# VHH binders against IgGFc-binding protein (FCGBP): the designs that were tried, part 24

Target 1, 184 residues: IgGFc-binding protein (FCGBP), of Homo sapiens (Human) (q9y6r7r2070to2253)
Amino acid sequence: AECQAWGDPHYVTLDGHRFNFQGTCEYLLSAPCHGPPLGAENFTVTVANEHRGSQAVSYTRSVTLQIYNHSLTLSARWPRKLQVDGVFVTLPFQLDSLLHAHLSGADVVVTTTSGLSLAFDGDSFVRLRVPAAYAGSLCGLCGNYNQDPADDLKAVGGKPAGWQVGGAQGCGECVSKPCPSPCT
Short names: E, the ipSAE of ESMFold2; O, the ipSAE of OpenDDE; V2, 0.75 times the mean of E and O plus 0.25 times the DockQ between their complexes.

## First folded at step 19 (VHH; framework vhh_3k1k_2)

Design c2 (from z5 with S50T; at its last look DockQ between E and O 0.63; V2 from the best seeds 0.71)
Fold by OpenDDE, look of step 19:
Formats: C-alpha cells, structure tokens, sequence
Structure c2 (fold): chain B 184 residues (1-184), chain A 118 residues (1-118)
C-alpha cells in the first residue's frame, strides 16, 4: 500500500482515506504503534511541515526515515540530496544489503530490503510504500493500514495534529494574528 | 504489455511551440503517474516533468518551468507535453514514461524527435 502527502498538504492514507492538514510541527507519518509484526523491521517516518508564503497553508519541508539504527533525512532545503545520520551521502547510496537510495525523476527514493520505499521530490511531495506484513500494526498520518479508511485517524480523535512528535517552540500557532482559516 | 507511443515531435524555430502526445496501453492508465524524459545528443536521458494519477500534482525540471506543461486525459489514455518558448537546448528525443518510482526504472516508449533550430 502507498501513502501520499503533497501540496498544502493533502494526505492519502495507506487505506485510501483523504484529508487535508495544515500543521506546522513535526508529525508521525507512519510507524508500528506497538512494535513491528513478527519478522518485520521496525521503522519510523516523520515529516516536518512549514508555512510557505501564508499562515493559511503549510508544506512538508522534510521527511525522516529511522530504520536499521540509522536516520535518513530528505529535505526541501537540499533537494535531490540525502543525509544519513546527519551527513550527506553520494547518490546512489547503498547501506550494505539493507537499503538503497537513488534519484528517480524529481525524487530521491529510498528502498529497503524489508520492502519499505520512501520518495521525496525535494519540495513537498512524500510517498511511502509499506509491505502488507504491517497490516493493522501501523499508526500516524498514514493511518493504521487495516483496510478501513474510516478509522485511520480514530486514534487521534480525527485530529491529525494529535500525531505531533516534535517541532520548534510555538509551532502550530499563529505567528501573526488573526490567523486565516486553513485552505483546503 | 505496457506500450507507450510518443508523437508530435517536429522541427520548430526558437520561440515556437509544440505539443507532444503519448498514447498508453497495456495498463490501467488512470492509476499511474506519468513522466516525460528527454535525451539530447551526447547527453544522458534526463527527467522533464511528472504528473500525478489524479492530475493534482505536477513537477517540472527547473529549465522548463514556466514553459512546459504536462497534462493528461485519462479517457483517452494519453499524456501530453505542451512546450512553449522553445529553445535550441530543448532539442532532444522526448520519451513518455509510466512511473515506477519504487521499482527503480520507468517504462518508456520509442520517443519523438524535437528539434529547435533557426
């Protein structure tokens, strides 16, 4: 299954639920909530969102994959580049037999042997593919992956902001009041 | 079997316009992102543009931003590339591609020649 985030920003969960969310903090995109399934690799994907040009909208600035005790970060601040554990690496990049990263179109693509694939276009478009083995075990903005789109945000009471995991002081708040209504 | 057939390539003068078409078959067209590539003589093939399956997202190479427009007609299984303000450096064989971002390589057609020259 594939999860997507693009624009200002639009989300499509692994189960196909569509929603908009204009948060400006760091949020959990996807991870096993209660540990990975037996035989599956643990992972965490987070996104950091920001305002661009208006208080009414946000965009994904960066995406970070934590896996195999490494941190892989893609960012609009450095399009078509990859940081591994805070250090830029040359693409294509190979982490032993576990992970490969390369350029594809506008995207940097990270593919793991566990079947995870992550893409970022260097602007605001994130795509995450997750193996079926994780069905029912995930949480975050990408949902729980249980083939029911209706309950994808249930864990946070239908409020995507509930998946905040970090962010700068004051994130999610209006810098200048009054704040406009979020755009669809 | 995936088939992509590009058309519309021609010789045009600098500043001219051209519209490329790509007819797709052998897969559910509406479910896939589509891309355009181009390859100039002596150069590697380079990405030009991407369009999402729904059309809600488009992305362009920096050198073509503001000049090229990618679009799609799912009813006709066709993706287009409108090229305006053409420059000599746009001369290349243009390829339409079915995006396979997670598989490592796209599928593309035979290409269509675009030549921009005075």
Amino acid sequence: as target 1 above (184 residues)
Amino acid sequence: QVQLVESGGALVQPGGSLRLSCAASGFTFSDYYMRWYRQAPGKEREWVATIMDSGDYTKYEDSVKGRFTISRDDARNTVYLQMNSLKPEDTAVYYCAKEEWYEGEDHWGQGTQVTVSS
Scores: ipSAE 0.867, ipTM 0.942, lowest interface PAE 0.5, mean pLDDT 94
Fold by ESMFold2, look of step 19:
Formats: structure tokens, sequence, C-alpha cells
Structure c2 (fold): chain B 184 residues (1-184), chain A 118 residues (1-118)
């Protein structure tokens, strides 16, 4: 299944639920809630969002995948590049038999041997693909992966901001100027 | 077997227009993002444009933004690149490509030559 964050942003969960959310903090996109299913690798995907001129909307600035005791970060601040554990690497990149990363169009794509894979277009479009082995075990903006789109935000009371895991001071503040804002 | 056949390349004057086509087969076309790349002599292939499987998202390399338009016709399994206000620096072999995440690079065809010269 594929979860998407694109545009300003529009989210599509692993279950196909669509919602908009303009927060500017760091948020959990997807992770196993209480550890991974038996035999599956643990992971965490987080996004850091920002305004880019208009205060009415936000955009994904960066995406971080934590897996195999490594941290892999893709960012709009340095398109077409990858940091592994805070250090830029040359693409294509290979980490043993665990994962590889390469360029596809504008995207940097990270793909693991388990089938978990992540793409970021260097601007604002995140795509996360999660194998079926994780079904029913996930939390975050991408939903719980239970084939029911209606309950994907239930754990946070229908409020995507409940998935906040970080962010700069004041990241949750509403700013209505210089344009009208739908503030959440 | 994935097959991508580009066509429509020609010699055109600066400021002219050209439409490239790419006929696709061997996969479920409507499930995949499609792209155009180009390769000028002595340079590496560079990405030009992308279109989402649904068509809702497009993205362009900065030097062509506002001049080129990517589109798709899922009924005909065809991707197009409309190229307007052509410049000599647009001279290249243009490749249609199918997005690929797992094989280290996209799949692309043989290409079609575009030459912009007075």
Amino acid sequence: as target 1 above (184 residues)
Amino acid sequence: QVQLVESGGALVQPGGSLRLSCAASGFTFSDYYMRWYRQAPGKEREWVATIMDSGDYTKYEDSVKGRFTISRDDARNTVYLQMNSLKPEDTAVYYCAKEEWYEGEDHWGQGTQVTVSS
C-alpha cells in the first residue's frame, strides 16, 4: 500500500483516506505502534513541515526514515541528496543487503529488502510504500493500515496534529497574514 | 516486457514548438508515473518532467518550466511532451520513461532526437 503527502499538503493514508492538514511541526508519518509484527523490521518515518510564502498552507520540508539503527533524511533544502546518519552520501547508495537509494526523476528513492520504501521529490511530495506484513500495526498520519479508511485518525480523535513528535518553537501557531488561513 | 517507443523528434527553429509522443506497452500503464528525460551530447541524461499515474501531479525541471507540458492519455497508453519556445540548449535525445523504485533506475526507450537550430 502507498501513503502520500503532496501539495499543500494533501494526505492519502495507507487505507485510502484523504485529508488535508497544514501543520508546521514535525509529525509521525508512520511507525509500528507497539513494535513491529513478528519477523518484520521496526521503523519510523517522520516529516518536518513548513510554510513557504503563503501562511494558509504548509509543505513537507524533509522526511526521515529510521530503520536498521540508521537515520536517512531527504530534504527540500538539498534536493536530490541523501543524508545517512547526518552525513551526505553519493547516490546511488547501498547499505549492505539492507537497503539502497537512487534517483528516479526528481525523487530520491530509498528501498529496503523488506519492501518498505520511501520517495521524496526534493520539494514537497512524499510517497511511502509499506508491505502488507505491517497491516493493522501502524500509527501516524498514514493511518493504521486496517483496510478501513474511516478510522485512520481515530487514535488522535480525528485531529492530525495529535501525531506531532517535534518542531521548532511556535510551530503550532496560526498565522493569518498576508493571506487568509484555514488554521488548525 | 516493458516497451516505450518515442516519436515526434525533429529539427525546429528557435522559438518553435514540437510535440513528442511515447507509446507504452507491457505493463498496466494507468498504475505508473511516467517521465521524460533528455541527454545532450557529452552530458548525462537529465530528468525533464514527471506525471503522476492519476495525472493530478506534474513536476518540471526548472529550465523547462512554463515552456514544456507533460500529459497522458491512459486510453491510448501514451505520454506526451508539448515543447514550446524551444531554445538551442533544448537540443537532445528525449527519452520516455516508466518510474521504477526497485531496480536502481527507471525504464526508458530508445529516444527521439530533437534539434533546435537556426
Scores: ipSAE 0.609, ipTM 0.838, lowest interface PAE 1.6, mean pLDDT 87
ESMFold2 (binder alone), look of step 19: mean pLDDT 83; pTM 0.836

Design c3 (from z5 with G104N; at its last look DockQ between E and O 0.57; V2 from the best seeds 0.68)
Fold by OpenDDE, look of step 19:
Structure c3 (fold): chain B 184 residues (1-184), chain A 118 residues (1-118)
Amino acid sequence: as target 1 above (184 residues)
Amino acid sequence: QVQLVESGGALVQPGGSLRLSCAASGFTFSDYYMRWYRQAPGKEREWVASIMDSGDYTKYEDSVKGRFTISRDDARNTVYLQMNSLKPEDTAVYYCAKEEWYENEDHWGQGTQVTVSS
């Protein structure tokens, strides 16, 4: 299954639920909530969103994959580049036999032997593919992956902001008042 | 079998416009992202533009931003590339591609020649 985020920003969960969310903090995109399924690799994907030109909208600035005790970060601040543990690496990049990263079109693509794939176009478009083995075990903005799109945000009471995991002080707050209504 | 057939390539003067078309078959067109590539003589094939399956999102290579527009007509299984303000450096064979980002495997057609020259 594939989860997507693009624009200002639109989300499509692993189960196909569509929603808009204009948060400006750091949010959990996807992870096993209660540990990975037996035999599956643990991982965490987070996104950091920001305003661009308006308080009414946000965009994904960066996406970080934590896996195999490493942190892989893609960012609009450095399009077509990859940081591993805070250090830029040359693409294509190979982490032993576990992970490969390469350029594809506008995207930096990260693929793991566990079946995870992550792409970021260096602007605002994030794509995450997860293996079926994680069905029902995930949480975050990408949902719980239980084939029911209706309950994808249930864990946070239908409010995507509930998946905040970090961000600068004051994130999510309107910097310049009056605050406009978020765009959809 | 996936088939992509590019058309519309021509010889044009600098500053001119051209619209490329790509007819797709052999797959559910509406379910896939599409790309345009180009390959100039003596250079590697390079990505030019992408469009989401729904058409809600597009992305362009920096050198063509503001000049090129990618679009799609799912009813006709066709992706387009509108090229305005053409420059000599845009001269290349242009390829339409079915995107499969997670497999690092795009499928593209035979290409169509675009030549920009005075």
Scores: ipSAE 0.860, ipTM 0.940, lowest interface PAE 0.5, mean pLDDT 94
Fold by ESMFold2, look of step 19:
Structure c3 (fold): chain B 184 residues (1-184), chain A 118 residues (1-118)
Amino acid sequence: as target 1 above (184 residues)
Amino acid sequence: QVQLVESGGALVQPGGSLRLSCAASGFTFSDYYMRWYRQAPGKEREWVASIMDSGDYTKYEDSVKGRFTISRDDARNTVYLQMNSLKPEDTAVYYCAKEEWYENEDHWGQGTQVTVSS
């Protein structure tokens, strides 16, 4: 199954639920809620969002995959590059037998032995593919992966902002109100 | 099995236009992102444009934005590159490609030569 965050942003969950969410904080995209299923690797995927001109919408600035005790980050601030544990690596990249990363068009694509795969186009389009072994065990903006799109935001009362896990002071949706001044 | 056949490359004058086509077979075309790459003499192959499987999203390398348009026709298993306002710097072999996630690189076609010269 594939979860998407694209545009300003439009989300499509692992269960096919579609919603829009304009927050500018750091949010949980996907992780096992109470540890991974037996035999599956633990992981966390987070996104950090930003305004770009318009204060009414946001865009994915970066995405971070935590897996195998490593942190892999893709960002619009350095398109077509990958940081592993805070250090830029050469693409294509191989981390032992655990994962590899390569360029595909504008995207950096990371694929793992666990079956997780992540792509980011260096601008705003995140794609996360999750193997069936995680079905029913996930939290985050990508939903719980139970093939029922209607309950994907239930854990946060239908409010995607409930998946905030970080972000700068004053982050959040800026819709139909005076917005804070942009950073200089 | 996977086959990508590019066509439409030609010699054109600066400022001219061309449309490239890529006929695809050996896979379910509508399931895959498609791309164009190019390789100029003495240079590495570079990405030019991408189109998602649904066609709803496209992306372009900066030097071709506003001049090139990628499109797809899933009924004909064909991806296109409309190239307008061509410059000598656009001279290259143009390759159609199928997105690959689980390999080291995309799957490439054979290429078609585009030459922009007076």
Scores: ipSAE 0.576, ipTM 0.830, lowest interface PAE 1.8, mean pLDDT 86
ESMFold2 (binder alone), look of step 19: mean pLDDT 81; pTM 0.822

Design c4 (from z5 with Y57W; at its last look DockQ between E and O 0.54; V2 from the best seeds 0.00; counts 0 for: pae E 2.002 > 2)
Fold by ESMFold2, look of step 19:
Structure c4 (fold): chain B 184 residues (1-184), chain A 118 residues (1-118)
Amino acid sequence: as target 1 above (184 residues)
Amino acid sequence: QVQLVESGGALVQPGGSLRLSCAASGFTFSDYYMRWYRQAPGKEREWVASIMDSGDWTKYEDSVKGRFTISRDDARNTVYLQMNSLKPEDTAVYYCAKEEWYEGEDHWGQGTQVTVSS
């Protein structure tokens, strides 16, 4: 299954639910929030979003995968590069037998032994592929992965902003009009 | 086996246009992102353009934006690169590629030579 965040931004969940969300904080994209299935690797994928000239839309500035006690970050501030635990690495990159990262077009693609794969185009387009072993155990903007697109936002009452996990002071405030979403 | 066969490369004067084609076989074409790369003499291969499996999204390297257009025809298993306003710095071998996540690199065609000279 593939979850996408692209454009300004459009989200497509692991269950195929489509929604738009213009937040500019850090959000949980996907994680097994009550622990991974037996034998599956734990992980967390978060995104940090920003405005780019217009206050009406936002864009994914960076994405961070935490897995195997490592943190891997892809960012529009350094396209075609990867930081592992805060340190730039040379692509293609191999971390023991656990994961591999390489360039594909504009994307940096990270593939893991667990079957989780992540791509970011160095601009705003995130793709996350999750193996079937995680079905029913996930939460975040990518949904719960239960093959029912209608329930993917129920955990946050239909409000994607409920997946906020961080961000700079005031990142969730309406700074000016027009805003694409309701202000406080 | 994935096969990608590029065609349409030629010698052309600056300001001219060319249309490259890439015939694909050995995989379900409509399921994959397709790309163009190019390699100038003595330089590393560089990404030029990408197109989503549905065709709804495209992305271009900065130096070709507004001049090049990538497109696909799923009925013919073919991806195209329309190149307008060609410049001498566009001289390169152009490669069609199929996106690959798991083998460490995209699948490449054999390339077609584009030469832009006065």
Scores: ipSAE 0.514, ipTM 0.800, lowest interface PAE 2.0, mean pLDDT 86
Fold by OpenDDE, look of step 19:
Structure c4 (fold): chain B 184 residues (1-184), chain A 118 residues (1-118)
Amino acid sequence: as target 1 above (184 residues)
Amino acid sequence: QVQLVESGGALVQPGGSLRLSCAASGFTFSDYYMRWYRQAPGKEREWVASIMDSGDWTKYEDSVKGRFTISRDDARNTVYLQMNSLKPEDTAVYYCAKEEWYEGEDHWGQGTQVTVSS
């Protein structure tokens, strides 16, 4: 299944639920909530969102994949580049037999042996593919992957902001008041 | 089997316009992102534009922004590239691609030649 985030920003969960969310903090995109299924690799994907040009909208600035005790970060601040553990690497990049990263179109693509694939276009478009083995075990903005789009945000009471995992102090708040209504 | 057939390439003068078409078959067209690539003589193939399956999102290479427009007609299984304000440096073989971002390589057609020259 595939999860997508694009624009200001629109989300499509692994189960196909669509929603808009204008948060400006760091959020959990996807991870096994209670540990990975038997035989499956543990992972965490987070996104950091930011305002661009207006307080009414946000965009995904960066995406980070934590897997195999490594941190892989893609960012709009360095399009078409990849940081591994805070260090830029040359693309294409190979981490032993576990992970491969390369350029595809506008995207940097990370593919793992575990079957995860992550793409970022260096602007605001994130795509995450996860293997079926994770069905029912995931949480985050991409949902729980249980084939029911209606409950994808239930864990946070229908409020995507509940998946905040970090961010700068004051994130999610208007820098200047009055705060405009979020755009859709 | 995936088939992509590009058409519309021609010789045009600088500043001219051209519309490329790509007829797709062999897969559920409406479910896939589509891309345009181009390859100039002596250069590597480069990405030009992308459009998502729903058409709600498009992206362009910097040198073609504001000049090129990618669009799709799912009823006709066709993706288009409208090229305006053409420049000599736009001369290339243009390829339509079925996006396979997670597979490592897209599927391309045979390409169509675009030549911009005075």
Scores: ipSAE 0.842, ipTM 0.932, lowest interface PAE 0.6, mean pLDDT 94
ESMFold2 (binder alone), look of step 19: mean pLDDT 82; pTM 0.829

Design c5 (from z5 with E100T; at its last look DockQ between E and O 0.54; V2 from the best seeds 0.00; counts 0 for: pae E 2.1 > 2)
Fold by ESMFold2, look of step 19:
Structure c5 (fold): chain B 184 residues (1-184), chain A 118 residues (1-118)
Amino acid sequence: as target 1 above (184 residues)
Amino acid sequence: QVQLVESGGALVQPGGSLRLSCAASGFTFSDYYMRWYRQAPGKEREWVASIMDSGDYTKYEDSVKGRFTISRDDARNTVYLQMNSLKPEDTAVYYCAKETWYEGEDHWGQGTQVTVSS
């Protein structure tokens, strides 16, 4: 299954639910909420969003995958590059038998032994692929992965901003003028 | 068995136009993003353009943006590159590809030669 965040931004969850969300904080994209399924690797994927001139829309500035006790970050501030544990690495990159990262078109693609794969186009388009072993165990903007798109935002009362995990003070509010509607 | 067959390359004057085609088989074409790359003599193969499986998203390398247009026809398993305002710097062998999630899974056709000169 594939979760997407693209454009201004449009989200498509692992269950196929589509929604728009213009928040500018850091948000949980996907993680096992109650621990990973038996035999599956724990992970978190977070996104940090930003405005780019217009206050009416936001864009994914960066995405971070935490897995195998490592942190891998892709960012629009340095397209076609990868940081591993805060240090830029040469692509293609191989971390033992755990994961591989390479360029495909404009994307940096990270593929892990756990079956997770992450791609970011260096601009605003994130794709996260999650293996079936995680079905029913996930939370975040990508939904709960239970094959029912209707309930993917239920844990946050239908409000994607409930997945905030960080960001600058006041990032979830309209603090610049004029504040676009909806303001999320 | 992935197969990609590029066609439409030719000798063209600067400022001219050309349309490349890539016939694809051996995979579910509608499930994949498709890309064009090019390789000039003595250079590495470089990315030119990408198109999403739905066709809703396209992205271009800076030097071709505004001049080249990528498109797809899923009924014919074909991706296209419309090249306008061609420059001598666009001279290269052009290859199509499907997106890659694993380094060792790239598949290339023979490419199609585009030459832009007076």
Scores: ipSAE 0.492, ipTM 0.776, lowest interface PAE 2.1, mean pLDDT 85
Fold by OpenDDE, look of step 19:
Structure c5 (fold): chain B 184 residues (1-184), chain A 118 residues (1-118)
Amino acid sequence: as target 1 above (184 residues)
Amino acid sequence: QVQLVESGGALVQPGGSLRLSCAASGFTFSDYYMRWYRQAPGKEREWVASIMDSGDYTKYEDSVKGRFTISRDDARNTVYLQMNSLKPEDTAVYYCAKETWYEGEDHWGQGTQVTVSS
């Protein structure tokens, strides 16, 4: 299954639920909520969103994959580049036999031997593919992956902001009032 | 079998316009992102533009931003590349591609020659 985020920003969960969310903090995109399934790797994917040109909309500035005790970060501040544990690496990049990163079109693509794939186009478009083994075990903006799109945001009461995991002080707040209505 | 057939390539003067077409078959066209690539003589093939399956999102290589427009017609299984304000450095064989970002290399057609020259 594939989860997508693009634009200002639009989300499509792993189960196909569509929603818009204009948060400007750091949010959980996907992770096993209660530990990974037996035999599956643990992972965490987070996104950091920001305003661009207007307080009415936000865009994904960066995406971070935590896996195999490493942190892989892709960012619109450094398109077509990859940081591993805070250090830029040369693409294509190989982490032992565990994961591979390469350029594809505008995207930096990270693929793991566990079947996880992450792509970021260096602007605002994030794609995450997860193996079927994680079905029903995930949470975050990408949903719970239980084949029911209707309950994808139920864990946060239907409010995507509930998946905030970080961000600068005051994030998510209107900086200059009056605050415009969020765009959809 | 995936088939992609590019057309529309021609010789044009600098500043001219050209519209490339790519007819797709052998897969559910509407379910896939599409890309354009180009390859100039003696250079590596380079990505030019991408369009989402829904068409809601497009991305362009920096050198063509504001000049090129990628679009799609799912009813006709066709992706287009409108090229305006063409420059000599745009001279290349242009390829249409079915995107498979998670599987490795894209599938592309035979290409169509675009030549920009005075």
Scores: ipSAE 0.869, ipTM 0.944, lowest interface PAE 0.5, mean pLDDT 94
ESMFold2 (binder alone), look of step 19: mean pLDDT 82; pTM 0.834

Design c6 (from z5 with K59R; at its last look DockQ between E and O 0.54; V2 from the best seeds 0.67)
Fold by ESMFold2, look of step 19:
Structure c6 (fold): chain B 184 residues (1-184), chain A 118 residues (1-118)
Amino acid sequence: as target 1 above (184 residues)
Amino acid sequence: QVQLVESGGALVQPGGSLRLSCAASGFTFSDYYMRWYRQAPGKEREWVASIMDSGDYTRYEDSVKGRFTISRDDARNTVYLQMNSLKPEDTAVYYCAKEEWYEGEDHWGQGTQVTVSS
C-alpha cells in the first residue's frame, strides 16, 4: 500500500482516504501504534511542514524515517541528498543488508529489508510504501491501514492536527492576519 | 521483461523543435512514474523530466523548464517529450525510463540521439 502527501498538501492514506491539511508543525505520518506486528520491524515516519510565501497552504519541507536504530532524513533544503544520523551520505547508499537509497529522477528513494520504502522529490511530494504485514497496526496521517478509508482519522476525531508530534510554537495556528480557507 | 524503445531523435537547428516517443512494454504502464534522462558525450546521465502514473504531476530539471513538456498516453503505453526552443547544449542521447524503487536504479531504454547544431 502507498501513502502520499503532495502539493499544498493533499494526503492519500494507506487505505485510500483523501484529505487536505495545511498544518505547519511536525506530524506523525506513520508508525505502529503499539509496537509492530510479530516479526515486523518497528519504524516511525514524521514530516515537518512549512509555509512557502502564502499562509493559506503548507508544504512538506522534510521527512524522517527512523528504523533499525537509525534516522534517515530527506529535505527540500537539500534536494537529492540523504542524511543518515545527521550526516550526509553519498548516493547510492547501502547500510549493511538493512536498507539502500538511490536517486530516481528528482526523488531520493529509500528501500528497507523490512519492505518499508520511502521517496521524497526534494520539494514537497512524499510517498511511503508499507508492506501488508503492518495491516491494522498503524497510526498517523497515513491512517490505520485496515482497508477502510472511512475511519483513518477516527483516532484524532477527524482532525489531522491531532497527529502533531512537534514544531515551533504557533506552527499550526492562525497568526494575527485573517485565516485563509486552508487555515480554518 | 521491461522494454522501453525511444524514437524521434534527429538533427535540428537551434531554436527548432522535436517530439520524442517511448514505447513501453513488459509491465503495467499505468502503474508507474515515467521519466526522461539524457547523456551528452563525456557527461553523466542526467534527469530531465518525470511524470506521475496518473499524469497529474510533472517535474522538470531547471535547464529545460518552460521548453520541454513530458506527457503520457496510457492507452498506447507511450511517453512523450516535446522539446521546443532547442539549444546546442541539449545535444545528447535521450533515454526514457521507468521508475524503479527496488533495483537500485531506474530502467532505461537504448536511447535516441538528439543533435542541435547549425
Scores: ipSAE 0.541, ipTM 0.807, lowest interface PAE 1.8, mean pLDDT 86
Fold by OpenDDE, look of step 19:
Structure c6 (fold): chain B 184 residues (1-184), chain A 118 residues (1-118)
Amino acid sequence: as target 1 above (184 residues)
Amino acid sequence: QVQLVESGGALVQPGGSLRLSCAASGFTFSDYYMRWYRQAPGKEREWVASIMDSGDYTRYEDSVKGRFTISRDDARNTVYLQMNSLKPEDTAVYYCAKEEWYEGEDHWGQGTQVTVSS
């Protein structure tokens, strides 16, 4: 299954639920909520969103994959580049036999032996593919992956902002009032 | 079998315009992102533009921003590249691609030659 985020920003969960969300903090995109399934690798994907040109909209500025005790970060601040544990690496990049990263079109693509694939186009478009083994075990903006799109945001009461995991002080608030209505 | 057939390439003067077309078959066109690539003589193939399956999101390589426009017509299984303000450095074989971001390599057509020269 594939989860997507793009634009200002639109989300499509692993189960196909579509929603818009204009948060400007750091949010959990996907992770096993209660630990990974037996035999599956643990992971965390987070996104950091920001305003661009308007208080009414946000965009994904960066995406971070935590896996195999490493942190992999892709960012619109450094398109077509990859940081591993805070250090830029040369692409294509190989982490032993566990992980491979390469350029594909505008995207940096990270593929793990566990079957996870992550792509970021260096602007605002994030794609995450997860193996079927994680079915029903995930949470975050990408949903719970239980083949029911109707309950993908149920864990946060239907409010994507509930998946905030970080961000600068004051994130999610209007810098200049009055606050415009979020765009869709 | 995936088939992509590029057309529209020609010889044009600097500052001219050209519209490339790519006819797709062998897959559900509307479900896939499409890309344009180009390869100049002696250079590696480089990405030029991308368009999402819905068509509401596009990306461009920096050197073509503001000059090139990628679009698609799902009813005709066709992706286009409108090229304006062409420069000699735009001379290349242009390839249409079915995006396969997670599989490692896109599917390309035979390409169409674009030559920009005075």
Scores: ipSAE 0.886, ipTM 0.951, lowest interface PAE 0.5, mean pLDDT 94
ESMFold2 (binder alone), look of step 19: mean pLDDT 82; pTM 0.834

